# VHH binders against Mitochondrial amidoxime reducing component 2 (Mtarc2): the designs that were tried, part 5

Target 1, 303 residues: Mitochondrial amidoxime reducing component 2 (Mtarc2), of Mus musculus (Mouse) (q922q1)
Amino acid sequence: GTVAWRRTRPRRRRQLQQVGTVSKVWIYPIKSCKGVSVCETECTDMGLRCGKVRDRFWMVVKEDGHMVTARQEPRLVLVSITLENNYLTLEAPGMEQIVLPIKLPSSNKIHNCRLFGLDIKGRDCGDEVAQWFTNYLKTQAYRLVQFDTSMKGRTTKKLYPSESYLQNYEVAYPDCSPVHLISEASLVDLNTRLKKKVKMEYFRPNIVVSGCEAFEEDTWDELLIGDVEMKRVLSCPRCVLTTVDPDTGIIDRKEPLETLKSYRLCDPSVKSIYQSSPLFGMYFSVEKLGSLRVGDPVYRMVD

## First folded at step 4 (VHH; framework vhh_lunsekimig_d3)

Design u8 (from b2 with S53Y)
Fold by ESMFold2-Fast, scan of step 4:
Structure u8 (fold): chain B 303 residues (1-303), chain A 121 residues (1-121)
Amino acid sequence: as target 1 above (303 residues)
Amino acid sequence: EVQLVESGGGVVQPGGSLRLSCAASGFTFSDYALYWYRQAAGIERELIASITYGGDTNYVDSVKGRFTISRDNSENTMYLQMNSLRAEDTGLYYCAAGTYDWETGEYFDYWGQGTLVTVSS
């Protein structure tokens, strides 16, 4: 069979060192909205996929195409999503349920959108869901757009133009990389430093790993999980979005961000990449496509 | 007022050399990654070269080994040394200074007005 590699050829067989176990997997279909817990996922070069649903392939935009996140509209974190074969079902406090087809008519308008200073296209999901988000958020007119794999994603060259050592990949609406991973031990460590405890959903990882030491994931370069090979891109820098409570939709603006800044700032040698943002979690690219599941051992690939 | 000003463009014969400069006013380069882009007739604006605050450089394949990007933070100036110029290097060259503000989640770029490089005999 054909093997889909992001690298130009398979690497020589490496020794595998188990570093943990997959404890949780989440897909976030709509940027800033609630995640869907899954037992198994396929990892594509553009991120996680479960059936017809892909990670961050939908986003809320303003009328002019600029992205909307929980930074501007914290109540987006309360929008829950249920996958029902060919449809997404959306629910939110005070709202009637809405059903959105995953397959859109080709006649639906393609918008020029902008996220984090980069241009990207999105197909309009229709007036009904646009009015639903507009009525829910109550601040201005909003639209929902969907990425299609025939569209051009945001490339490594555009995301990290100064980082030529990174492998070529593309993302739709995720912030930086196809896969975001955090360990349970890192969350436990953070919570020892907080008056009010936070849960993993504040940080929105795709993969949660158990059985390792706190911040051990900061040292992982190449991973094998299930059939999937992943390569380290960057540490995950955190912003004010991490202060939104996923159960209430209330933005604190201070914690856990201020506590993270007290001990998780980057080494001065990499300040050009991370500035003054604290680091919590890891970004990975997908080097070999395949499936992974909750309960899978996590291996480092060591030469 | 924030401004980037390019200079050093002109007409050069194939195989020749040019050095482009980009000077900043109203902000300091030490806080930014720095970029050179090229806009040629009929094609999208293309990233040609970049340099991080730490001095790490990156080049598009077509210019690698021929172009060198450098920065002087004390003079608030960036350079692009262009050697072995080819007809396809003809275009409007823009300098840019940018950073991703992880605190706000926004990407900021300051752009120059562009300087024209023409490679012809």
Scores: ipSAE 0.000, ipTM 0.214, lowest interface PAE 13.8, mean pLDDT 85

Design u9 (from b2 with S53W)
Fold by ESMFold2-Fast, scan of step 4:
Structure u9 (fold): chain B 303 residues (1-303), chain A 121 residues (1-121)
Amino acid sequence: as target 1 above (303 residues)
Amino acid sequence: EVQLVESGGGVVQPGGSLRLSCAASGFTFSDYALYWYRQAAGIERELIASITWGGDTNYVDSVKGRFTISRDNSENTMYLQMNSLRAEDTGLYYCAAGTYDWETGEYFDYWGQGTLVTVSS
C-alpha cells in the first residue's frame, strides 16, 4: 500500500470491470464559485490538483471566520476562475477582474475558520481580493482564505461518526470527501422528471462518467481510473444549494430539489446520516494517488 | 436549554461492570446518531462506540465484545453497558448526539459534561 491515512490493508486488484468512461473533469478552486474544466488532473489524498491549483482550497469567509456558501450568497456561483500557472484570475458580473497569486507570503495572517461546525485554519489572501468579494456581494465584509497542506484538515469523524472513524481521512474545504462523481445517465434520468432541465454544473462534480445506467454509480465501491484508485465514502446528499442556477445566480429553493426528494430519499437504515436529504452522486476517497484524464475508462474493482 | 447529561460513572475493581446513561433534555434523539467518547488523562478524546438511527452499532477494537451501546428513543436515553472492565478503561466518558442539516449547511453537535469511570484496586 499507498494510502497512509487509512487503517485498511490495500489489496491487489482481483478483477477489473469497465463501467464507463470519464466524460468531463472539473476543479472548483474556490468553494461555491464556478468550476474549471480540465482535460487531465492529478488526484491527491486531499483531492484533485491541476498544476498548482487544488480543488476547494479557497473559501470565502465572514470577518468572524465562518464559511460563506451559495446558500447565503447565491451570486458566488457566477464568479468565474481562469487557471494560470501561478495565478487565479477572478471575474464576476459588474466587476473588474482580479488576479490572485496561488503562493501566498508566509507572513499573511492565518484565520481561525468554521466550516460545518468544525474548526479549520485558512491563510488570508489579502485586502484587495477581500474588498473585491465585499464589493461584489454587497451585504457585509468578506475575506478569502487559502488552505495550506501544512495545516490540519477536518477529520470526517465528527461529520459521519458511524462511518468516518473507520476511514480516518482529512479534507480541507470540501463538504465531505476528496472526490465527487456523477454519471451522465443519472442527470438524464433526473431531467426526464423536470419541466426545466438542469445541467451538471448545478451539482458540482469533479468527475463525470458516461456509458453506464442511471444511478449505477450508487453501486460502485472501488474504482480504478487512469492510475488512481478510489473508494466509496458515501452518497452525496443534496440541499438548497442545488437550486441555484449556475448561469444566473438565482436561488429557486424548490427545483430540482423537490423532484429529487420525490424519488431519491435514503433507505431508513441510513437516515441518521442523510436525514431527509435526497441522494444524487457519490463521494470517493483516493486510495492510490495518480493521474487521470478525460477519455479514460472507469473500472470497478471486484473480488 | 439543550443538554445531554451522563450518569452511572464510578469506581470499580478490574473485571467489574458499569452501565452509563445519557439523558437528553430540550431535544429528542429521533433522527440523531449517538456516540460515546472517552478521554483519558493527557490524551485527546476518542470515539469508543456509536449507534445509528437504524440501530447499527460500531465499536473500537479494544472494547468490542465487552461494551454494548444501546438507545431508547421513547425514554430519550442512550446507554453504554461496560463489562470486564480494565485499568485502561479509566477516563471521562462523554455522550454526544450529532446531526447535519444539509438544508442549512450547519452541523448540530450536542455534548454532555462527562462522567468519570475509574477502574482500580
Scores: ipSAE 0.012, ipTM 0.270, lowest interface PAE 8.9, mean pLDDT 84

Design x1 (from b2b with S56R)
Fold by ESMFold2-Fast, scan of step 4:
Structure x1 (fold): chain B 303 residues (1-303), chain A 121 residues (1-121)
Amino acid sequence: as target 1 above (303 residues)
Amino acid sequence: EVQLVESGGGVVQPGGSLRLSCAASGFTFSDYALYWYRQAAGIERELIASIYSGGRTNYVDSVKGRFTISRDNSENTMYLQMNSLRAEDTGLYYCAAGTYDWETGEYFDYWGQGTLVTVSS
């Protein structure tokens, strides 16, 4: 075997066409918990990183290792996270603050976890934080696990076995791709169709782009933002988790999902990928690692 | 009831050939992407070949040019023609048909029970 150099290989000269500007960047350290707004981030093979904190490198699991999301426990969206150099500080309604070290002892137990029908490992974050989540959610015993870069991530072939033509990448606990992007104009369009307005946090994107037309991001194949080159994976299909209000933790189960289904269903030719899920936002893989920041122009790379 | 049943496995000498079959029932076969996975002893199950509803195919590099995946929608059967077999091809071969339910966040994979291929010298 030879080392794969796809992301570092020279590419043919391409023209850069500005399509927008980065208006917001979020990292979500713990799956289903509140995002942290950052001014700048590094993009790695496995997603965004700010200092020692990586996007969706923690998740709440049941004692048997099955993932827990806001679908089962909507109040997870109310857990706020503050980033300190070597620590995460967690806060939630009715709870005393807890501080979690980002670097765990290598002696901490590794659990076999299950996420979207796939096996993935996670290192136990300790009894204190496990009891904190158990006390907060009040339904059953929970644990928090952290992905370790020495562990095997979920590969493209396992995430999309029917779509084996997709580029090679790995993810830890994100649903299916390293980077999730949505435009402000797409949210504005959706809100013109809703009685109760929703905010971007319902959809949990990593990168928000301003200055383009509604759903223009659906057409972007290859992007340059700051030092980072990204390539389109798939449109982002939406489920009932998008109906959880990030300010109240209440799951509506209807909106904005019913409105999205009225006009954002996929073309019949790709129904095998998306089924009846409406499409809102785009998934990208990272082709060239680097940094990007709020205020950076977003360029399409065109031949 | 959805069922996938593999057949055609067996013992073969290096350089030999085998044809695996996967007979499907209980779903609209022509609408599904279909795949072959291989699991060797002590190793995680890996995708080796795929065939889509439109007939497009994909293969892992180690089997390209040696294995051919095909489907017969009229017989609800998928095949894997395995030529120039090597000791490294030994393992349990599983057929699968599946889709990802984005609404529930779960894979709806239909799996067979597996068929054993042993390449021995």
Scores: ipSAE 0.000, ipTM 0.188, lowest interface PAE 14.3, mean pLDDT 84

Design x10 (from b2b with A33V)
Fold by ESMFold2-Fast, scan of step 4:
Structure x10 (fold): chain B 303 residues (1-303), chain A 121 residues (1-121)
Amino acid sequence: as target 1 above (303 residues)
Amino acid sequence: EVQLVESGGGVVQPGGSLRLSCAASGFTFSDYVLYWYRQAAGIERELIASIYSGGSTNYVDSVKGRFTISRDNSENTMYLQMNSLRAEDTGLYYCAAGTYDWETGEYFDYWGQGTLVTVSS
């Protein structure tokens, strides 16, 4: 059988209002590593899936199981991933390419890992890829772990326990939610305020929407894209990770974060959620699984 | 060849009006978000008004109700109607057209050379 842990809302006949068009779709198989552009994807309850590859189902960990992100190792953003039928191919500056099987032996050790103070398990991907990351980063010993759908995910309520209105969705290694969405217009607006332009890859969205106003996505509660129904979870709070240049792997620590802080801080009424973090992009949960593709209209579902 | 050419600047008295024009060539005008920026002496270049591909507009608070941005996609021209001008509106006004380049993954924009607006006696 299948287990539904996600709340399903009663379906009403709703008006569909087109708010934009899908212009780009990215999957990020390994946390903090480079994204892969795809023309079509499936959306599962735990995020995007292309064939056997799932969004943020792999992460780099220290030997103690603590997550490693571009905050500690900015050069992770330079690791390129090629999607193949049963394999991931990894490349990075100065490294020989390595091929990683998606299906791991069940005998591989399960590590107890930790993300943002929450416990989560990961299956060890083997010594070869561990040595590859260790040789690439050159700071300490690292391992790569893979989430298995038989494992228990993290609950979004544990990330924000003070906020009772948040739904109880499970995720593997994403920061907050299954789907991260930004509009083109929001990036354009930000760049009008920056001396040095930034590209969408600084922000690592899964879905980019065109044809709307800057920050209009902040108002979208429920969306239909292709066969997929999505529901707003949170605005995306930004931290120092957003200052890592995806082409150089250099962490600036200042821009675009300081510019975002100048005009994108939250309303005082929600400061308990976002603190002093500026808001850029939206987190969504998947309410109805299905497929979506580049070029699909984006609809708001309104009563 | 991509060009944005501003016109309509000049000297006006406080309370006067000017209409700035920005004529575009060499690209598909209707696909772009369009902007007016102001550069005053000793001050960083400031976004004054924007108009999105769908026609929605945004303004800085200091010009709301006084300035109106508009676009004519058939003529490849953007306008800024400036009413009730104040000494603080003095500056070099630039038009810009911005988009995201999906092939390179980079934002880029096109800029005009600017047109001078002076509000004084």
Scores: ipSAE 0.000, ipTM 0.169, lowest interface PAE 16.3, mean pLDDT 83

Design x11 (from b2b with A33Y)
Fold by ESMFold2-Fast, scan of step 4:
Structure x11 (fold): chain B 303 residues (1-303), chain A 121 residues (1-121)
Amino acid sequence: as target 1 above (303 residues)
Amino acid sequence: EVQLVESGGGVVQPGGSLRLSCAASGFTFSDYYLYWYRQAAGIERELIASIYSGGSTNYVDSVKGRFTISRDNSENTMYLQMNSLRAEDTGLYYCAAGTYDWETGEYFDYWGQGTLVTVSS
């Protein structure tokens, strides 16, 4: 039968082992647009939050609601965002500054959007910012939408239907998980294999960890950083988006992706999850909400 | 000034051994990831071995079990012990040291000038 199993021995007390230190924290309010470096952040179940600004709670869409990323519009990476208490200020090359209120009128239209084959809603941010993106990108008509926590996010069951062992969480417009973490050592290792150096911003992590070995983060299951407890979801599979230069908005389409494919492909046993994508960085879910800051020690929680 | 100097290259018969050394001056190894690269004739330079702080090592498949990378932070030197050498191991061997500046987000690396290893009968 189906009987709940209990351990025959008492559960061991969890131990904390320091594995590194937080060296950088970034929030990316708008999908594919430039990140904002912060000295501290709150981690919610749906990702990082600085005041009223939430990580990847805005995205650019086509008129039909289909997502737009730097894969289609590489110059999105040049859109810089300044965080204000109640507003986002957007700037981009050749554009006049625009100010976007974080709190939208409830009368604003809700769009049915699509991300990676999954449906998700977004509230329209208004005609002014839509025209601003349309004028900046110059290819077709675009709109900006904002997620609201009253809307249904993309669930773990829908993101990873074959991976029933994964913890339950929801995401708005991030690709796969609430938190994305990379170590400095992993970036250093990659750069030793590249003719042209790449910055951490090519990979868009929320948290950068120093003081560990290259790819050591691949082994971390449960972390405590500041007040925040995080649990490993999956390795971060990389696509052509990682070939967009964050300073120029030019998409290379080859590097660093080809170099990553030469040594960072998954084991055949997990090919159903990652396919032919190389692995660089780690996805985490937030198990205990709290705050963390640059300079905080990073601990593994072990039994 | 900052520099890396390789030594220990030479001519050796197939099946022989060589030990390469790489000495650093102007900085200490404790904050750096350390690498050996090989450049064979007509082939682009490839990473063959790496060692991180704490002693973790990685090797390209063709040298696993034959080559051993090590570091001595107190002597500010790293080594590549090469055993069971094959003709295809012939090439210029470069040492390198890399680090990441968290303030700028910038990667820095230093390279040696290369030392020649020739495996021939």
Scores: ipSAE 0.006, ipTM 0.480, lowest interface PAE 9.3, mean pLDDT 86

Design x13 (from b2b with Y100F)
Fold by ESMFold2-Fast, scan of step 4:
Structure x13 (fold): chain B 303 residues (1-303), chain A 121 residues (1-121)
Amino acid sequence: as target 1 above (303 residues)
Amino acid sequence: EVQLVESGGGVVQPGGSLRLSCAASGFTFSDYALYWYRQAAGIERELIASIYSGGSTNYVDSVKGRFTISRDNSENTMYLQMNSLRAEDTGLYYCAAGTFDWETGEYFDYWGQGTLVTVSS
């Protein structure tokens, strides 16, 4: 069974302090593939949802169920997705367009997959889309799998065994948490330190906030945006995936990662979590489901 | 090249104690998080105790206060001190060393052979 999270009930009403405004919202239906900008979204316990399309509910795997990301196949970042009512339309350089139905037959095979050392299931999306990814990437046979909410997700206890104080939740194919947030000011700060500028799409956030100071999001514990209440999970550690240019699919392997390492390494007290990875952006869990939209004020809930 | 060698398992009466050891070689021990997993018949392996490179520890609730995990980086060895043992603690105990390389996005885990702990009445 699916583990349900529990909302924290403070003894006294919290005060709302506006810290910014939502400037952009992205959903990434397929792990490592291009994001879709939306004007509004629902936030569920397992992440953002626009109609029937859910954030990181699809993943490319090898035939053995091992996950494939832009770390191994950088050209995945060039796969563009158009959201339709009952299907996804996929496009990529050199490929004919393919249409993928969102609802799959229950008889489709369930694969045993492995993602960051944890087991997770995925339902096969069919031979047509498997052949499409195999032909696009040209290195080996690939398949596409879809998560179903009836399947068991990765739990907080398994994701963060050292952090028993974290509220219990679960995720499908996102790296660590249901919601990933970065401020515009943090990106501006990073770009002042880079010879070649990078855009927000290098970092793949769900929510972009404007109107705050650089790295102010590192201090936000509990947020209210629209109808949605969110609670801080962790800072977002960055890896070589952030060096893939989202417009070319070319992996640099050095920048912006080396620049981030020069000033964004963690405090020694939390080295067990982040090791030597630089920190850029924040992970949040959803405490109260609801909708939010571009232009909404972002409030910090303070005691 | 990489090896995790477990020792210290055996048969013990309820209320007794055992100390498990895991000797590691072939990697930079001090950089890795280290784990003890337990597997009972017909049940998937469960994480019961962890110790991170910085020295912080975590325990599953059923063993908290009874088991103590520790590491000796100078000897490349991890320990699990098990006190007040119960019949429910019977199982195969696996030493594991894990790290997630955020640079490459690869997860590396190494496993020992498992050592049997039997708590009999």
Scores: ipSAE 0.000, ipTM 0.236, lowest interface PAE 10.4, mean pLDDT 85

Design x14 (from b2b with Y107F)
Fold by ESMFold2-Fast, scan of step 4:
Parts: sequence; C-alpha cells; structure tokens
Structure x14 (fold): chain B 303 residues (1-303), chain A 121 residues (1-121)
Amino acid sequence: as target 1 above (303 residues)
Amino acid sequence: EVQLVESGGGVVQPGGSLRLSCAASGFTFSDYALYWYRQAAGIERELIASIYSGGSTNYVDSVKGRFTISRDNSENTMYLQMNSLRAEDTGLYYCAAGTYDWETGEFFDYWGQGTLVTVSS
C-alpha cells in the first residue's frame, strides 16, 4: 500500500553562499576628501566607523550652508586625512598641516545646511579649519561642519518618494546609503575598455570585494560580511564627479564616464530612478550592526 | 523660465503676525524641496524653515513653535505663517526651491527677490 499521509520536509531558510572576499575597506571622513584605508571597521546604521571616526560625518559648506563637492572644487580630492586618537590631521598641497579634534565643544554653533534639496544640520568645526579650506580652495569663503548622532539624518526614501520599496534609513552626508561596495572584477572590466586606467579611488567605495565575476555585485540582495548583515538599496549612479583624478585633482569631464555610459545604462524599467546615469557599484543599508575586516569572506544570504 | 515671487512682507509691532507667500512657476513644484531664508542685520543669511516634497518640515530653533511653513501643490505656492514676532525677526525673507539631478550631479537652486519684514514698536 501507499503511505498517503507522508510529512513533507521542513523548508530551509537563508543559505549562505560565499561570493567573494573583502580586499579593501575605506573610510572617507570628509565628503569629497581622500579616504583612509583600514584593516577593520565597525558598521553602524549610519555607516562605517573606525574608533571615533565615522564615514562622511564631515562636510565642506559655503557660508550659506550649501554643500561643496569635488564637482565644484576638484582639489578637495587631494585633501589627505590621518587618524590619530581623538584628532584628524589634514594635509593638502601647498598647505601647512592642521589638526582637528573629533569631539567638538557643545558651544560650537549648529548650522542649517542643505544638500540634495534637503535640510541637514552640522556643527561648526571652528574658524581655524574654515580659514584653512578657504586658503586652500581660493575661490570663496568655506566652512567645515560635523554631523553628530543627536542630529536628524536624511533618507533615500524622502529623496525618491515615488519609490516606496526603498528602506527608510538615515545618513549624514553620504549621497545615498550607509555602505558603498564595488568588486575588483568590475574595475578590471572597466579598465579593459579605457585607454587611461582608473583606480578604485575614482569611485570612493567603502568595501572592495575580490574573487567574483565582473558586475556580479549587481545581483547581491543581502550580504553577510563578518558580523554585519547588509541589504541592497540601489545601484550607484555615476556623474561627472567620477572623472576627477584622485591623485591630481584634475577633472577630465569625459572618462571614465563616457565609457561607462556606453555599456552600463539601466534597464528601461528603472529609468525613473537612474535616468541616463551609468551604474557602477552598489549601495547597501546595514540591517545587523557588527564588525568586518579585510580578508573576511563575503556571503550572499539566499532562500 | 523659473520664477519665485515673494509677497506678504510689511511693518508689524512686536507680538504681531504676518503670512508670507511664495508663488512659483516654470518647474514641477511638487518635486522640489522649498525653503525660507532670512537675511537679518548683523546676522548671516540663514535657513529658517524647510518643507520637503513629502510634506515633512524643519525649523531653526529661534522660530520653532512661532513659524509654520506649508505648501499648496495645486496652487504652486508655499507659505510662512509668522506668529509672536520679535524685533530679531526683522530682515529680508527669501523663498528658495532646490532639487538634485542624479544625471549631472548638480544641485539646482532657484531664488526669489526677497520680501522685507520689519518688527518695530
């Protein structure tokens, strides 16, 4: 006879599939300025943190609070940052070094700043560093502001109100999301199409992954790296800022952007999000906080 | 052509009220974040109130609880209701609209000409 009432096997949930290895981790304390390579980082809901230094928690602004990026001031990419205990040391061509405390006096003025059509607050870093940036850039008066966690961040959902499927998370001064990831293979593929080779610093990722195929990261929805769980937000749309050479501060305005546009435009179904911007790299939100390090395996979490 | 035109400024006594209007044309009003800036004597031009496309609002601490920003997308108009006015509220009030173009990486700012508010006894 036939056993009609056989129990079905339990469904397996969330399998881990290794897709690569972390080859590099970058923190960019000041928007548009040079990144700092680190061997280990903590991932918070607001992005990467190494000790007391947080990713994109500082921003150069005009006196009226408008953000300044390497698009207006390409030489910002030449500002190097050294992390030392409770201080940032800033260096730039033709400038004396300046030391900035990470913890600011509570008496420092809070400015209302504006980036991407949104209001965001920043605490003034003082006249000395403001004069340093003003003297370096030579075009107008600038200030440096710092975000703190008592301030309200901005969200991608508010930037794209028609895109209801996007997670409601907060960022300080990053363009889109807490974590930006690119694979080495994607950079290698791009460079096979370029006469002048570009390096990863043109694209400013937080995490670089090795051991996968070119553009395989476009398919990754949920990742586990070290103790950290990340979820896909959207692809990274690229603009003319991508053409600034991080070693010279020279803006090309053409490459690698024209080459990216030749093969990396979005599918028509998502044109409302990306329009005509080419896609290179992925934005992630942090779903489970923790630490990760260079050499960690990268896992996809799949059903 | 983008235009922002402010109205409703004037002279009022301390404790009085004014309602400022900003009429917009030449762009898709509902897509833009909108702002009121103030240029006061002895103070740098500052952002005092914001209203985003989704309707959420933000205020500088000095006006919070006294000023209310609102928008009417059907009329392409933004408002600033100003109550309990103080001498320090005296200044030129500017309407502004802003958006970010992901394609070009440009932030587009449009500004009105300003309207004068004088609070004096």
Scores: ipSAE 0.000, ipTM 0.165, lowest interface PAE 13.3, mean pLDDT 83

Design x15 (from b2b with Y107W)
Fold by ESMFold2-Fast, scan of step 4:
Structure x15 (fold): chain B 303 residues (1-303), chain A 121 residues (1-121)
Amino acid sequence: as target 1 above (303 residues)
Amino acid sequence: EVQLVESGGGVVQPGGSLRLSCAASGFTFSDYALYWYRQAAGIERELIASIYSGGSTNYVDSVKGRFTISRDNSENTMYLQMNSLRAEDTGLYYCAAGTYDWETGEWFDYWGQGTLVTVSS
């Protein structure tokens, strides 16, 4: 495949040091709903794409446009998504399946949504899927919205005024950046400190890396994976959403968050960025678009 | 103590203008996204306009081109300039400041008490 550079860099010659291997790739089409494991993906400037399906390009909202996440509706993590060429098929406990077309009529209403202190638009996915989510969650009326590339994305760096990264990236409905990465070794380390073990799906990364030491990903600034070049944005701060069990939809509200707070708080020098949030995983922007796959070596780019 | 205090509401004729102000104290104003909500009779409270810490703005379609939201971080004040007012713009206008707490995963919203705007001839 064809690879395009998204941004120019002053330095183009780099040494490649292998730091691990891609062990898993997930796309999460709908915010807070189950991820779809894929063997390969394209990385665009707005995140992962498999065919016509893009990472976090759909979001459940209240009638007033406020986002809905698993912290308010933990059972969202039980919504399974099957990818078809022009459709998403949704399944959930106690529900008949529903088929959602990826391409929406341009006449569908555009909602003004609010997400992490930033505005973002979404095109209404229709009454049928809205009623499906409303019937599934049983608490209030919900709608589903879809981002399209004609809309303005969010620039999340505005939320971190002490951040010095001069990255010009936009996202749709992801929390912070186009790509979220965690190592297997970091999860293993966390689990040695927990009475009840947790799975990687609690943390919802796009890319999982094996073959490195615990928290080694905290040190990676620039990566080459497959054809894709990525640059570090920031560490991933964690909240109560990490306490939702992806197999049961039950929110614990305490673990693994309390254990993460006991040893994963930021260095005092960057407290203005992260405050008291524990750090687990890394956010990256996509600097050179391309494809990557499970089994690809992960290279750190060094001078 | 956090406070948001609205002013500038009143009675105005159709086609007229009003400027609402929201004076804030007790928090780091420049770090927060700021909102104007409207509560009209028989209609649920709706988000009318937003302005984010970086200065980006958004409007509900019914007010776009007529209303302008702005902020002055040095004065800890947010404004809503309302032009070409219609009877449908009648309602209680609420100032709100909000942010997301990454530690708890919860929204921190501060609300004013509201200011009444009546558009009548």
Scores: ipSAE 0.000, ipTM 0.165, lowest interface PAE 14.3, mean pLDDT 83

Design x17 (from b2b with S50Y)
Fold by ESMFold2-Fast, scan of step 4:
Structure x17 (fold): chain B 303 residues (1-303), chain A 121 residues (1-121)
Amino acid sequence: as target 1 above (303 residues)
Amino acid sequence: EVQLVESGGGVVQPGGSLRLSCAASGFTFSDYALYWYRQAAGIERELIAYIYSGGSTNYVDSVKGRFTISRDNSENTMYLQMNSLRAEDTGLYYCAAGTYDWETGEYFDYWGQGTLVTVSS
């Protein structure tokens, strides 16, 4: 027969094992643009939030609504963002700075956008910032759109239809999860295998953890950091976007991706998920909302 | 594995109508954005209409008000209803479905083989 469980979840006894310390926190307001280092952040169900600024709640789109990333426009990584209470200030090489209000008029047009074959809406950020990106990139007409919480995000059922075991969450413009985490030790290990060293910003994590062994984060299922509980989604598959130098905007197309492929490919049993992409870093969902800060211990939750 | 098969093309007189169909297999149809492209002789393929998974549609100006894109997720089929056909609508019509390749970081589209539409007297 079919068993039915009660509404109330059974109580669980958990032990906390410290596995590291938070060494760095980044928020990336605009998809593919430069990250902002913060000392403290809130973690919501849809990712990091610092004041009114949310991780990957803005993206550049073509006029037809298709997203634009550093794959097509590598110089997007050079767009720097300054967080100011009610505004974002954008700067880029050869450009006059522009100030973008975080709160947009409700009368601004809502665009239907496409990310990875899925629908997502975005509110137009206005002609001034659209012209700024168009003038910076010089290839075609672009617009900037902003997600708001009245819109429907992309769900795990849509992102990973073959992976029914994954917990339910939604994302706006992040690739596939609310939180992206990498350890310092994993970057150090990678750099021992590279002639030209790379820095963490090549990989765009939200949280960097120190004090653990290389690739130990691959084993973490449930974490407590500050007040925040996180649960493993999947390993982070890497693509050619990891070959864009965050200081120059030049796409190498080879390293560090080829080196990662030499030792970080997935087990054949999970090739349907990761294909031939090498794995570097971890994706997490947020199970209990709260705050975390640089210097916080990172605990693994063990039953 | 993944296949898109177009049908419904043919010869029509100016002012006539045709309905194109694109039957899909090998993927979760309801999760994908779907596109109609047109290729006229000596001209590159152009995107003429698309429909997102949530049902939102877009059209190039030359076909707005004359063509209607739709999808039937229960039948894994996308349609293009073409009304008030003009000589300049003559061409090969291709359907496509978009996806993302984690290895390359690129979108790749699955393509059909095309169906010919000829508008002539």
Scores: ipSAE 0.000, ipTM 0.170, lowest interface PAE 15.0, mean pLDDT 85

